# VHH binders against C-glycoside deglycosidase alpha subunit (carB): the designs that were tried, part 11

Target 1, 368 residues: C-glycoside deglycosidase alpha subunit (carB), of Microbacterium trichothecenolyticum (Aureobacterium trichothecenolyticum) (a0a0m2h8p8)
Amino acid sequence: MTALGTPIQGVTLYSFTRAFHGREYDLEGLIRKTAADGFGPGLEIIGFSSFRGFPAIDDAYAGWFRDLIDEVGLVTTSLAVNADIGIHRDRLLNQDELIEYMTLQIKAAAKLGFPIARVQISIEPDSMEALAPIAEAHGVTLALEVHADQYASHPRILALRDRYEKVGSPFLGFTMDWGATVSGFAPSLIEAYRRRGASEELLGQVVDLWNTYYEQGPPADQADHGQRFGSFIGLAARHGRPDLGIDFGINGTGLFGPARVDDWRTIAPWIKHVHGKFFGIDENGEEPSVPVRDLVKLLVENGYNGAISSEYEGWHWNYWQSPFDIISDEQAVQRSAAEAAGSRMITDLAEARTQLGAWLPNTEGAHA
Below, E stands for the ipSAE of ESMFold2; O stands for the ipSAE of OpenDDE; V2 stands for 0.75 times the mean of E and O plus 0.25 times the DockQ between their complexes.

## First folded at step 1 (VHH)

Design f5 (framework vhh_7w1s_2)
Fold by ESMFold2-Fast, scan of step 1:
Structure f5 (fold): chain B 368 residues (1-368), chain A 118 residues (1-118)
Amino acid sequence: as target 1 above (368 residues)
Amino acid sequence: QLQLVESGGGLVQAGGSMRLSCAASGFTFSYAMGWHRQAPGKQRELVAKISGGSTAYDDSVKGRFTISRDNTKNTVYLQMNSLKVEDTAVYYCARYEGFDYLSEYDYWGQGTQVTVSS
């Protein structure tokens, strides 16, 4: 790209999973709170967990939802959809049935006003190719999520990229998840383990083990991944804390991806949406484990004009931190990083709507 | 890639109880989880599944087994009560991308042996 990108500020409601499941807020309440707290203008929602009867959305409900979004001053960005071929209790979906099921979800995204559908990695290149004309017909871009333990240069991701290049459809791309490119073990999680009685020696060795894997880069194959997972379990057991082993393994291999920021260059032109994954903000106002500044710089330098949906995922262990109190701090890091890169984040609703419409494929002739 | 690790298997007397655990790594939350079992010389069968707050059980284990999930730990549990010799099998943890049954994209753990002696 010859011009610097101006990414759009946003959030995913996944950040508020604990509050939502704890009945602190319903969907309308979360949307209103998100807008009032200034986390927009971009809004991502998980379709199958948020909308009753999904993907069957009636006209009255869709109208109510679009009116609510307009009322609160947000713009819908991405709707998370699934690729489940096991939806029937008696059989698996074949290729044609999978395309039909995905078509229903694409129609739901269009009806609710989402220009992007986040697709799960399990979809094969042939299926993405078959879905491209359907995506175009409904004006919905399909953005397959790249998340830990996957990464941009993973063989599956590169196979999808190569198929996208061959097909040439502007309706196919990726959702970039920052959890694939973590640069340190989250200090808030180390503190959570300390509160569970882990010794300082054990905590230091967990950090050291993860740093060793970070220096080696992503696992070479599934067997290497299994060995890394097992090594965290073994470490906990050697310290007489087998109760912590699985948590060490899950977070160390599945949540904190050791790929480097520059790895994203392999698919940067196909990035249509971003999950701004993060786990905490330190006393200096920085994210100590996710290289937010370098990730934003990469997006800006590659001309990214889409949305970044801030995704606080420290809620899994950081019970003392409200997600409503930390999102704005992470968004401030994003804005500062964009400015340092010679650009800015878009926070104005009208500007965000205009840019998102220009950034995503022209939907003239498409009927959502 | 998603990795599933089962634990808690072993030898138990008929009428006893046992709790299996399955930890998932390599995937962010919002998937269905379940337990399958395979006895020697038989096909794998669904035992129990959980998706969100909803649970389902095979008729052979209803009232005896309970599936639960700790989303904070990305772990699913199978509490097995009133165990029978016929419950002897290798128990497998599975992840699905939706609510209803297995897909070809599902992932399996290595399995954990449960042996119920008379």
Scores: ipSAE 0.007, ipTM 0.245, lowest interface PAE 11.8, mean pLDDT 83

Design f6 (framework vhh_7w1s_2)
Fold by ESMFold2-Fast, scan of step 1:
Structure f6 (fold): chain B 368 residues (1-368), chain A 117 residues (1-117)
Amino acid sequence: as target 1 above (368 residues)
Amino acid sequence: QLQLVESGGGLVQAGGSMRLSCAASGSIFDYAMGWHRQAPGKQRELVAKITYGSTAYDDSVKGRFTISRDNTKNTVYLQMNSLKVEDTAVYYCAAGYYKLEFPSDYWGQGTQVTVSS
């Protein structure tokens, strides 16, 4: 929490996935650079990708890590943890094994100084209930991430909310991911498809199809979801581009969530952390595909006083952002292109923070 | 949930070949699939990835490694040729609904590949 009861800005190191793959920074280097570039004070780290031997954390390493965070003036916000029951080769984890696995990760979060553990969406209400006393014993809040293709009023999310209400633990809640509340196709993704030779007519129809579903709201059931997915594949095929069909389907139904801002009101009291998802910043310094103003306004009106961690996820498709983009671009794998991509990402992160800062209160929070 | 099971790892001499397999418990058609590796003391790195219509490789393995997928068998392969001592690592199969990078939605538990000089 903040000193004045207002949200703070931060960043998730998931934003720097390209830098990890490119070996430009180790964890210490990324932490120091994040602080130096002004992306704090809040810092989220992905446990299994950042800490060798995770979730086994020795006391000396944890002390070193906490000292580093203090030295650079950052505040640990959330540690992203795994809830995968498929971690063993020949079998799925049973509930007792999952609780043990989660307990090790909760202990790791506590040792490293993280007040929140971001839990993956696949965890069931019974497991969250069983983990509540363990979370409390270690002073770590469990915040299950709500991201596309799910949304705040999704039946699974509402079942979790109802169990949280029954349990009554302040150590159970949600991580709000703005990717569930996308108001348009990311222009950077349209540009990536254009680089693959997609026609302007096809690109316009992809945007139009997604806008149609946005107006209708999230799919009513799994059959509706499947029909929507298939409609994107069919659109690509009708334009002689079946090679784009799966990408259109995945992004159109899974990455860009069509839920409305107000949908978050169903779980607003349980929001413990926020992924301030963005895909690119336009020439006006704005994220054109995420309703940032309305999302920040909802959080402030509901008394949210945690961190909003900026999360750049345009690296999934931007040729200049990742040398390993699925739609390969030979230029993106060159060192000079990678350096230019890194500079652009840093600029976009700074501009995303500026946009967020315009809507964060110094006085408006007095009314919450 | 999608469970990934890796096979084909082990010990091999430098200059040799090895093929890793990743069998999924369900359909991989809607997933981007990839192979990552992590050597002792190093960060996990993406080695190769494959979607419906495209592949990408790390520069260190281009021309030596080939990724392929069989959607009917729900299996992904990594053919590793001209192996070097520096290829020694734990190799992880990964699947993601969204464009695959690290971290992914689903991971195998890893298979050790050791290349002796």
Scores: ipSAE 0.000, ipTM 0.229, lowest interface PAE 13.3, mean pLDDT 79

Design f7 (framework vhh_7w1s_2)
Fold by ESMFold2-Fast, scan of step 1:
Structure f7 (fold): chain B 368 residues (1-368), chain A 119 residues (1-119)
Amino acid sequence: as target 1 above (368 residues)
Amino acid sequence: QLQLVESGGGLVQAGGSMRLSCAASGFTFSYAMGWHRQAPGKQRELVAKISGGSTAYDDSVKGRFTISRDNTKNTVYLQMNSLKVEDTAVYYCAAEYTFGSWDTYYDYWGQGTQVTVSS
């Protein structure tokens, strides 16, 4: 019934956080490198960490940035924006202040040429509803990120989806983060723990504990989630390694989500952007912990024509491999999976620009 | 909450040695730890970084400085040998990590410890 999707190949600069933060590349250098290495044509950038003075963007800087993107042959996809209510040191933002803060970021996205703003998972349905007319006025789609420890059928995500249905705005949707649907504990992280002196017995039990939770599926409620988090901490402590406890808990419950690929079908029509989260590529050229092939197949079968921003997040622990060496391998898996599903990934700039413009709402002068 | 506490700074003669310590308290995270420095009138710069078993050094300190970590104490050390007057700076311990949302990137910084190298 639905025509097969042709997702657009892309990357998020978050993959290169260590190179950027360590001053190996400035923003211009990193943009030029990603274009030269063939990771485009889609480009996602993190607003807060990448643009000095964000969300205040002056006209000259925005012009320079758009000219650079055009020069290197990329297309801007998503700007990652903040929903942090704790930005003041002495108080929390109320709803009106949050809407004002988000409005500044939406304006920055529009000024820089980003058609999508990735909104943090903490934002509430009432705030998304209030932001819909602002998003439409500026031609920027708001895509709330679904990542572990949440998942597509999580009660909070379903509440957001139900509010989106009520509002009826094409400017509201989700960023699909593949970390919510992990099928195995990342082998590269197990190797990192081994390098930190963890015993093979402890490493086996961490994997076994995560596999047990994968078999059970996502936690039933917040209390169950807390118990799972605590069980990872307790495991580390029982092996005389309390120094690893919080790390096991964060990664085991917050980074490696145990939801199944088909869980994404609950919100598939609302997916506006994708974080192609991954943690490593093995010697067979496959991602051993993220079911990339099944995830791409689901997107293709659901007519997804937006961008997939490859997001290498193994850089948190894998210091022995450059993120610039691994992105192309993961993107090859994505292209292969799309072809196996009877479609293809778009890698041509002109095709990507045309399709993204047709996929996202054009609201110049329109009202929802 | 993660807190970084530096110690070991002070006055030292050129050619001497000094060891800085940085203790991380609160939560134990999987993160990179490093030492940065800021000399008067200059930008803050990376001196040395350790993450897992890997180390990195600024060219100006290679062969003179050694970074090490005691994972059981969650403490990072900077052993500084053959000190030069140009090494005079406030030295900052830093921890790099993400928490929660993938774009929530926290840099935890210590308060800094003064190192003064006299001729």
Scores: ipSAE 0.006, ipTM 0.215, lowest interface PAE 10.7, mean pLDDT 85

## First folded at step 4 (VHH; framework vhh_7nfr_2)

Design g1 (from b12 with Y102S Y109S; at its last look DockQ between E and O 0.09; V2 from the best seeds 0.00; counts 0 for: pae O 11.6 > 2, placed apart)
Fold by OpenDDE, look of step 4:
Structure g1 (fold): chain B 368 residues (1-368), chain A 123 residues (1-123)
Amino acid sequence: as target 1 above (368 residues)
Amino acid sequence: QVQLQESGGGLVQPGGSLRLSCAASGFTFSDYYMSWVRQAPGEGREWVSSISSSGSYTYYADSVKGRFTIARDNVKNTLYLLMDSLKSDDTAVYYCAKTYESDSWGLPSFDYWGQGTQVTVSS
């Protein structure tokens, strides 16, 4: 029997995007706020959104950043990196260019002190294989994000898993995104649509449509996904609200994935990081659309000792509640769930640092 | 203030290719879904393609699937649409639209649409 895991409490600054956009906080301010309010000790940051000049990070800036992290008492967990394929006007990036671009981002992660780089889901097995030695050289684990409309047992994800096994590098893995295993349409989003004047009839049908797909399971292929996407657009149009159609589709198929929680067991040994994606906390202190308790239980039972970054993505539509309060409440659910599973969430900084260092592979390679 | 500026449109023969660009400013580009929408003469606006904030996920209308590719550069704050195998039916004004802001997206009257760029496919 695998020892029970003790996941590390964490948060992604992405959760506070609204506050950032509103200029309530700058990067430093958000980091300090994160630490002060106890959302750590794990900290995840999106590279392009947060670091000026990314992936070009100068040494002085990196030094400042690391000092700040140490000062406030957080531990960097994951840097989200992107693959920009449209850099050139006349063509998409070729494989070599992609590898080069990814290398720059890996170096940035290393320089800033992130042991994990969350890799974009679009990256192919060949690319991951090619990046493995680079990752190892810099001591950065590449964790490809499993995100809706894909899921753990998706053929593409399995192909990646198989490639990981073949390559045999401990620096390759997955980022588990809870959006892939949503159990219900987010009520806060329904409320948002309501506030935008959507009829109750339309809203009911949106939920029903999603539930229908949930019962059917994840889309079988891209064509199926496209059909589902289109169905939401059509639904909106039929009700005289075409302005909501694309939004319905994006959220209903791309944000709320219908896979079951147990599906994660398929790739559990390769999960290196977790996006605790959620959309709201109700009056009972629960997340009504994401099975947080089941997900934490699964992680604990599978011996997961990495970080869970609370990813509040309801901020896109929820302007009426504080993201800070919501995240606080969600992390409470995580703690409760871990305890119920016979474990706990790590909230101590020193323990988190020690565990993360032991959890992730180390290398004596040169950092950028 | 949100600004979207499309470019790259023009006249092309059937079977030809074009690349559209959309320069975005006034918001954190990398945090939002982006879309292309087109409007042919005498017709309503038609959704063409969408891309997630990170570019990880792309979506296409059936009418353009396999021929068009949406992409983005979050460093340059630019959205792209690569259009291959163009058909006469692709003739339209193409608009760039900020997408993933549920409270503000979807209507042409919103300040989240560009001015559009004309694409004409004709022999």
Scores: ipSAE 0.000, ipTM 0.253, lowest interface PAE 11.6, mean pLDDT 90
Fold by ESMFold2, look of step 4:
Structure g1 (fold): chain B 368 residues (1-368), chain A 123 residues (1-123)
Amino acid sequence: as target 1 above (368 residues)
Amino acid sequence: QVQLQESGGGLVQPGGSLRLSCAASGFTFSDYYMSWVRQAPGEGREWVSSISSSGSYTYYADSVKGRFTIARDNVKNTLYLLMDSLKSDDTAVYYCAKTYESDSWGLPSFDYWGQGTQVTVSS
């Protein structure tokens, strides 16, 4: 039996994207609010959208950032990095160019004090293997994100897992994104559609259609995925709301992944970081669309000692609630769930720093 | 920077035909589903057709099935919409759209829209 895990409470600033893009907060303001509101000790940031000049990080800027983190009492957990090979206007990055681009971002993560770089789902096993010695040299764990419309047992994810085992580097792993294991269409999104004039009949049928696919589990292949996408679009059209069709399709097949909680066991030993994706909190103080309690129980039972970054994604459609209150309420569910599983969430800064250091591999050369 | 440029619109008589094109750049075109969406005067945007990344699977709104054909050329990074038997209610601005298979940091809506090309069918 594996000893029970004690996950570290944290948040990703992605949760506050509307406030950031709406200029209500700058990066420093969000970091200070995160600490003040008690969302830490763990802090995750999206590199390419947050840091000036990313991935070219000036030493003075990195110093400012690290000083701020120390001042407010947080611990940096994961930095999201960009692996999009189509970033050039008229050509794809070749493998060498991708490795160079990723190397710059790994160095930026190290300079900023992040021990994890969350890599995008599109990176292939050959590229992850090539990055392993670079990750080791800089003391940064590469954690490829498993999110909808992928899932732990997806063939692409299994190919990565098998490559990680062959490579044997402790600096390779996964970020578990809870969006892959959604158990209900988000009620706050249904409310957003209602506010956009969708009829109760249409809304009921969207939920019913999603539940039908949920009972079937992840799509069997690309054709099944496409048929599900088309079914959501067709549903909107049949109700005279073709303007909602793409929204239904994207959310129903892409955002709300229907894999089961126990599917995560397939890659559990390689999970280095967790995105606690969620879409809202109901009047009973529970997350009605993501099985938070079952997911936390699974992590605790599998000995997970890394961070869970609460990742609110309802901000895309929920303009009537504060994301800061919603994060606070979801973290309370996580703490309660860990307690119910016989463990706890770490909320103390010093304890979090000690445990994160013990959880992740550490090597010399974590400079620049 | 993702760029989508539609062309091929114009004025056409009922029963006529048009071919719309969309030149894509700034992303790996062959990795993504692509869509045509239209917006009639005074209306919201309406999905018209989608095509899988390889081009093997095509999807159509009921209003255009049997009249419109979506196609793609992954070598030229170009999306097409072949429109036959055009009717007055096909009058709209037609947009090429890059659809995302969502990841944990993505938006729930289309990733990017083109500038559109006007199709006008005489009433």
Scores: ipSAE 0.011, ipTM 0.378, lowest interface PAE 8.6, mean pLDDT 85
ESMFold2 (binder alone), look of step 4: mean pLDDT 80; pTM 0.821

Design g2 (from b12 with S53W Y102S; at its last look DockQ between E and O 0.13; V2 from the best seeds 0.00; counts 0 for: pae O 12.3 > 2, grease 31.1 > 24.2, SAP .816 > .668, placed apart)
Fold by OpenDDE, look of step 4:
Structure g2 (fold): chain B 368 residues (1-368), chain A 123 residues (1-123)
Amino acid sequence: as target 1 above (368 residues)
Amino acid sequence: QVQLQESGGGLVQPGGSLRLSCAASGFTFSDYYMSWVRQAPGEGREWVSSISWSGSYTYYADSVKGRFTIARDNVKNTLYLLMDSLKSDDTAVYYCAKTYESDSWGLPYFDYWGQGTQVTVSS
C-alpha cells in the first residue's frame, strides 16, 4: 500500500502578477509579503518575468536572493523556464541552440537554489532526453508542464512519458497543471464579461457551450480543437459581440481544459511539481470551476510529496478582488482537502525542506 | 484609441515566404504582449503566435512552430510575423492582436485586434 502523500503548501509569484506590474511590490517585496502572509513555505518563480537579465544570473545576485529566501523563511521549489525557439528575430533556434538556452536556464535554477525547473509544454522528447544529463549534473529536476489544451493521456504527453521510461532518469517528470482538468467555466470570468457588457443570454450560452464540450471530453485532435475554438468565436458574433469571441475561444479551449481529474493517474508517478491553477473562490470558500478537493485527494492517494504552487490565474480579468485574499482562501481549501483525504498539507518550513530534499532526486556532483 | 493595422499579406505559392507587419498606436506598445491570430475560410479563428514585452520570449501554435517567427520593434511600434515554408492550410486572414497578458505557457488574452491581412497560399 502506497503511503499517503503529504503535499507542501506553496505559491507561485505569478499569482501576484497584477500587483507586480502595478508596481505595488517589487520582487523582494512580493517575497516578503508571501512569507509574511503565510502563503509558503513553497515558492515558485517565473524566471524571465521576475529576474532581470534571466537566465544570466551573477553570483552576487544569486547570493542575495538565497539569503533573502532564508531570511524570510521560504523554500524555493520550482523555477519556470522557457523554451523560446523564437528568441532571434530572423530565425528560430535550432536544436543545439535550444539545448544551450535550456542549459543556461538550468544553471540559473541551480544557482538560485531551485531544485525544479518547470519546462514548457512545447519541448519535445528528444530535447528532454538530451537535457537529462545536464539536469542531473546540476541537480535540477525538469518537470514539463502538462497544460491545457493537452492533458495527461494526450498522445504528446504519453510520448514524453514513454521517453522518460526509456531514458530512465529520475530528473525527468511533469508539472501537473490543474487547468487541464477544470470542471466548470470560471464564474469570475463570466462576471468579467458581464462587466464588459455581455448579455446574460450570451453568457449563458458560453457556459452551456463549454459544458457541452466538457461532457464530450478533451478534443480528439487539432481539428476538433479548432472547431471548438471557432464555435466560441461564432457564438460571440451571433450575439453582436465579436470583440469577445477570441477571448471566449482562448479561455474556453485553452485555459479551461475539460479532462477529468482521474486522467492524472496516467502520469502520477512522474509528477514532480504541481501548479494549483485556479480562478476564484466563491462566497462559500470553494473554487467553483476547479475540482481542488478531488485533485488534492488524487495527489495524496498517489503519494505525492512535492509542492503545490497555488497559481491564481483569475488575476487576468479579476481586478475587483485582492489576489492575496483569494489565494489565502484557496490554500485553505487545499488544507481541508488534504485532511479529508487522511493527510495534511505541510506548512512548516523545516519539514518542507526535509521532505522536498528527500522527494526529489540527488546525484553526487550535483550542486543545486 | 487603440489602432492596429496589418499589412504584408498576399498570394504566395506553397513553400514560399511572407512577412506580415502590424502598426500599433493608441497605447504603450512595449507594455503589452502582442499576438497573431488567423481565420481560415469557413473556419474559426485560431491563435498563431505571441511575443513578450521586450521581444525576448515567443510562443507558437504547433501548426506553425518551426516555420513562423514572431518579432517586434518597440521603437517603431510594429509587430512582425515571418512566415516560411507556407502551406495551403496557412491560407487565412491574419490579425494582429493586442494582448493583455500571457501565462507561462504563452496563452494570450486579447482586447483589441486589427482588420486583418489576407494570406493566400496557392499553386
Scores: ipSAE 0.000, ipTM 0.247, lowest interface PAE 12.3, mean pLDDT 90
Fold by ESMFold2, look of step 4:
Structure g2 (fold): chain B 368 residues (1-368), chain A 123 residues (1-123)
Amino acid sequence: as target 1 above (368 residues)
Amino acid sequence: QVQLQESGGGLVQPGGSLRLSCAASGFTFSDYYMSWVRQAPGEGREWVSSISWSGSYTYYADSVKGRFTIARDNVKNTLYLLMDSLKSDDTAVYYCAKTYESDSWGLPYFDYWGQGTQVTVSS
C-alpha cells in the first residue's frame, strides 16, 4: 500500500578496521578501494579515528576530502561522531560543554559533506533536544544508534522516540543497527573458538544456549539478563574453559541481540540510516546469523529510501577470510533481498545522490 | 590515548569490605563493557565481574556472586567494585579492563588493562 523503498547500497569503513589499524590501507586508500570494489555509492566514516585533527577540520583538508569523494564517485552518507564526556584528562564535560563538543562535530560533518551524524546511544534525550536547532542550522541529521543490547521497543528507545515526536524536528532520528535483531550465533565465531581448542560438545552447547534465549526474546529485566550472562560463563567453566566465559557472555548477550525483525516497526518513521551489521557469509552465500533478507524486506515495504551501510563485525575473530570479499558477498545478499521484495538497491551514483538529497531534510548548506 | 587507573586496594580482615575504583579516560567510556579481572600470585587472570554499556546489566563470577557489586558512573567515567564478605581466596591484584566497542575503530576484547591494585585478605 505504501510505495516501496529503494535503499541505497553503501558501506562503513568500520568494516575494514583490521586493515586500517594494520596499516595495509590509510584513509585515502580505503576510500579508493571502496569505489574500485563496488561497495558504494554510499560511504560512512568514523570521524574521530579517520580524519586528521577531528573535529577540528581545516578548509584545505575538507577540500581535499570532498575532491577525493568526487573523483572516485561516492556519496557521503553518515559520519560516526562521539558523545565522549571524558575527553578531558582531569574532569568530565557538563551538558553545555557536551553540546559545544557535539556542535564542533556537527560542523565537521557539514564541512566534510556528510548529511547524517550517527550519535551514540549514551547521549540523553535532553541533550538530543538541545542539539536539534544546531543540527537544523548546519543541515545535518542526528541519528541516534539503536544497537544491542538495546532494541527498538526498549523503554529507553521509546522514550527517545516520544521526545523526537514532541520536538518535531526532521533532523532527529535513529540509526538502525541490525545487531539488535540477530537470529543465530555466528558460525565464524564458532570456528574461531574451535581454532582456540574448544571441543565440539562445548560449541554445540553454546549455540543451543543462545538459541534457547533467542526463542525467549530480549531479557525481561536485569535479573534475566544477568542470569543469561552467568549461564554462558558457567557453560565455559563446566567444560574446563573458563578462559572463554566472558567471550561467550559478551557475544551471546551483548553482540547478538535477540529482538525480532518486526520490532523495528515501532520506530520505523524515524529511521534515517541503517548499519547493516553482519558477522560473515556461509558456503551458500548467505548471512547465517542476521536475517538480512527479512530486514531488507521490512525496509523496502516501509518505504525506506536511505542508505544501508554494510558493517562487517566478524573482523574481531576472523583472520582467515578477506573482509573485502565478505562485504561483496553480503551486499549481493542485500541486492537479491531487495529484488525479492519487489524493489532494488540503488547502486548508481547519480541516482543515489538525488535520492539521498530528497530523503533527508535540508536547509541552506546541506549536501549529500 | 586510553588510560585506566585502579585505586582503593589494601589489607582487610576476613569478612571485611573494600571499594575499588577505576578512573577512565581517552575513550568513549559509555560505549564499552567494563570488567574487573584479578590475578592471585602464581595464577592466571580470573574474570570477576562485568557491566554493560549503560550499566543496566551486571555479571559476576560464581566465586564472587552475592558478595561483590559492580557499578559505573558514565558521567564521571569511573568503574567501581564494592567487595563485601571478603575471603582469603580473594587476595589478588585487581585490574580494570576495557572490552568490546561497537561501531568504532575498536580493538579486540580486553584491549586495555589498568595498572592494578592489590587486595590482601588476612587469613
Scores: ipSAE 0.011, ipTM 0.417, lowest interface PAE 8.9, mean pLDDT 86
ESMFold2 (binder alone), look of step 4: mean pLDDT 81; pTM 0.819

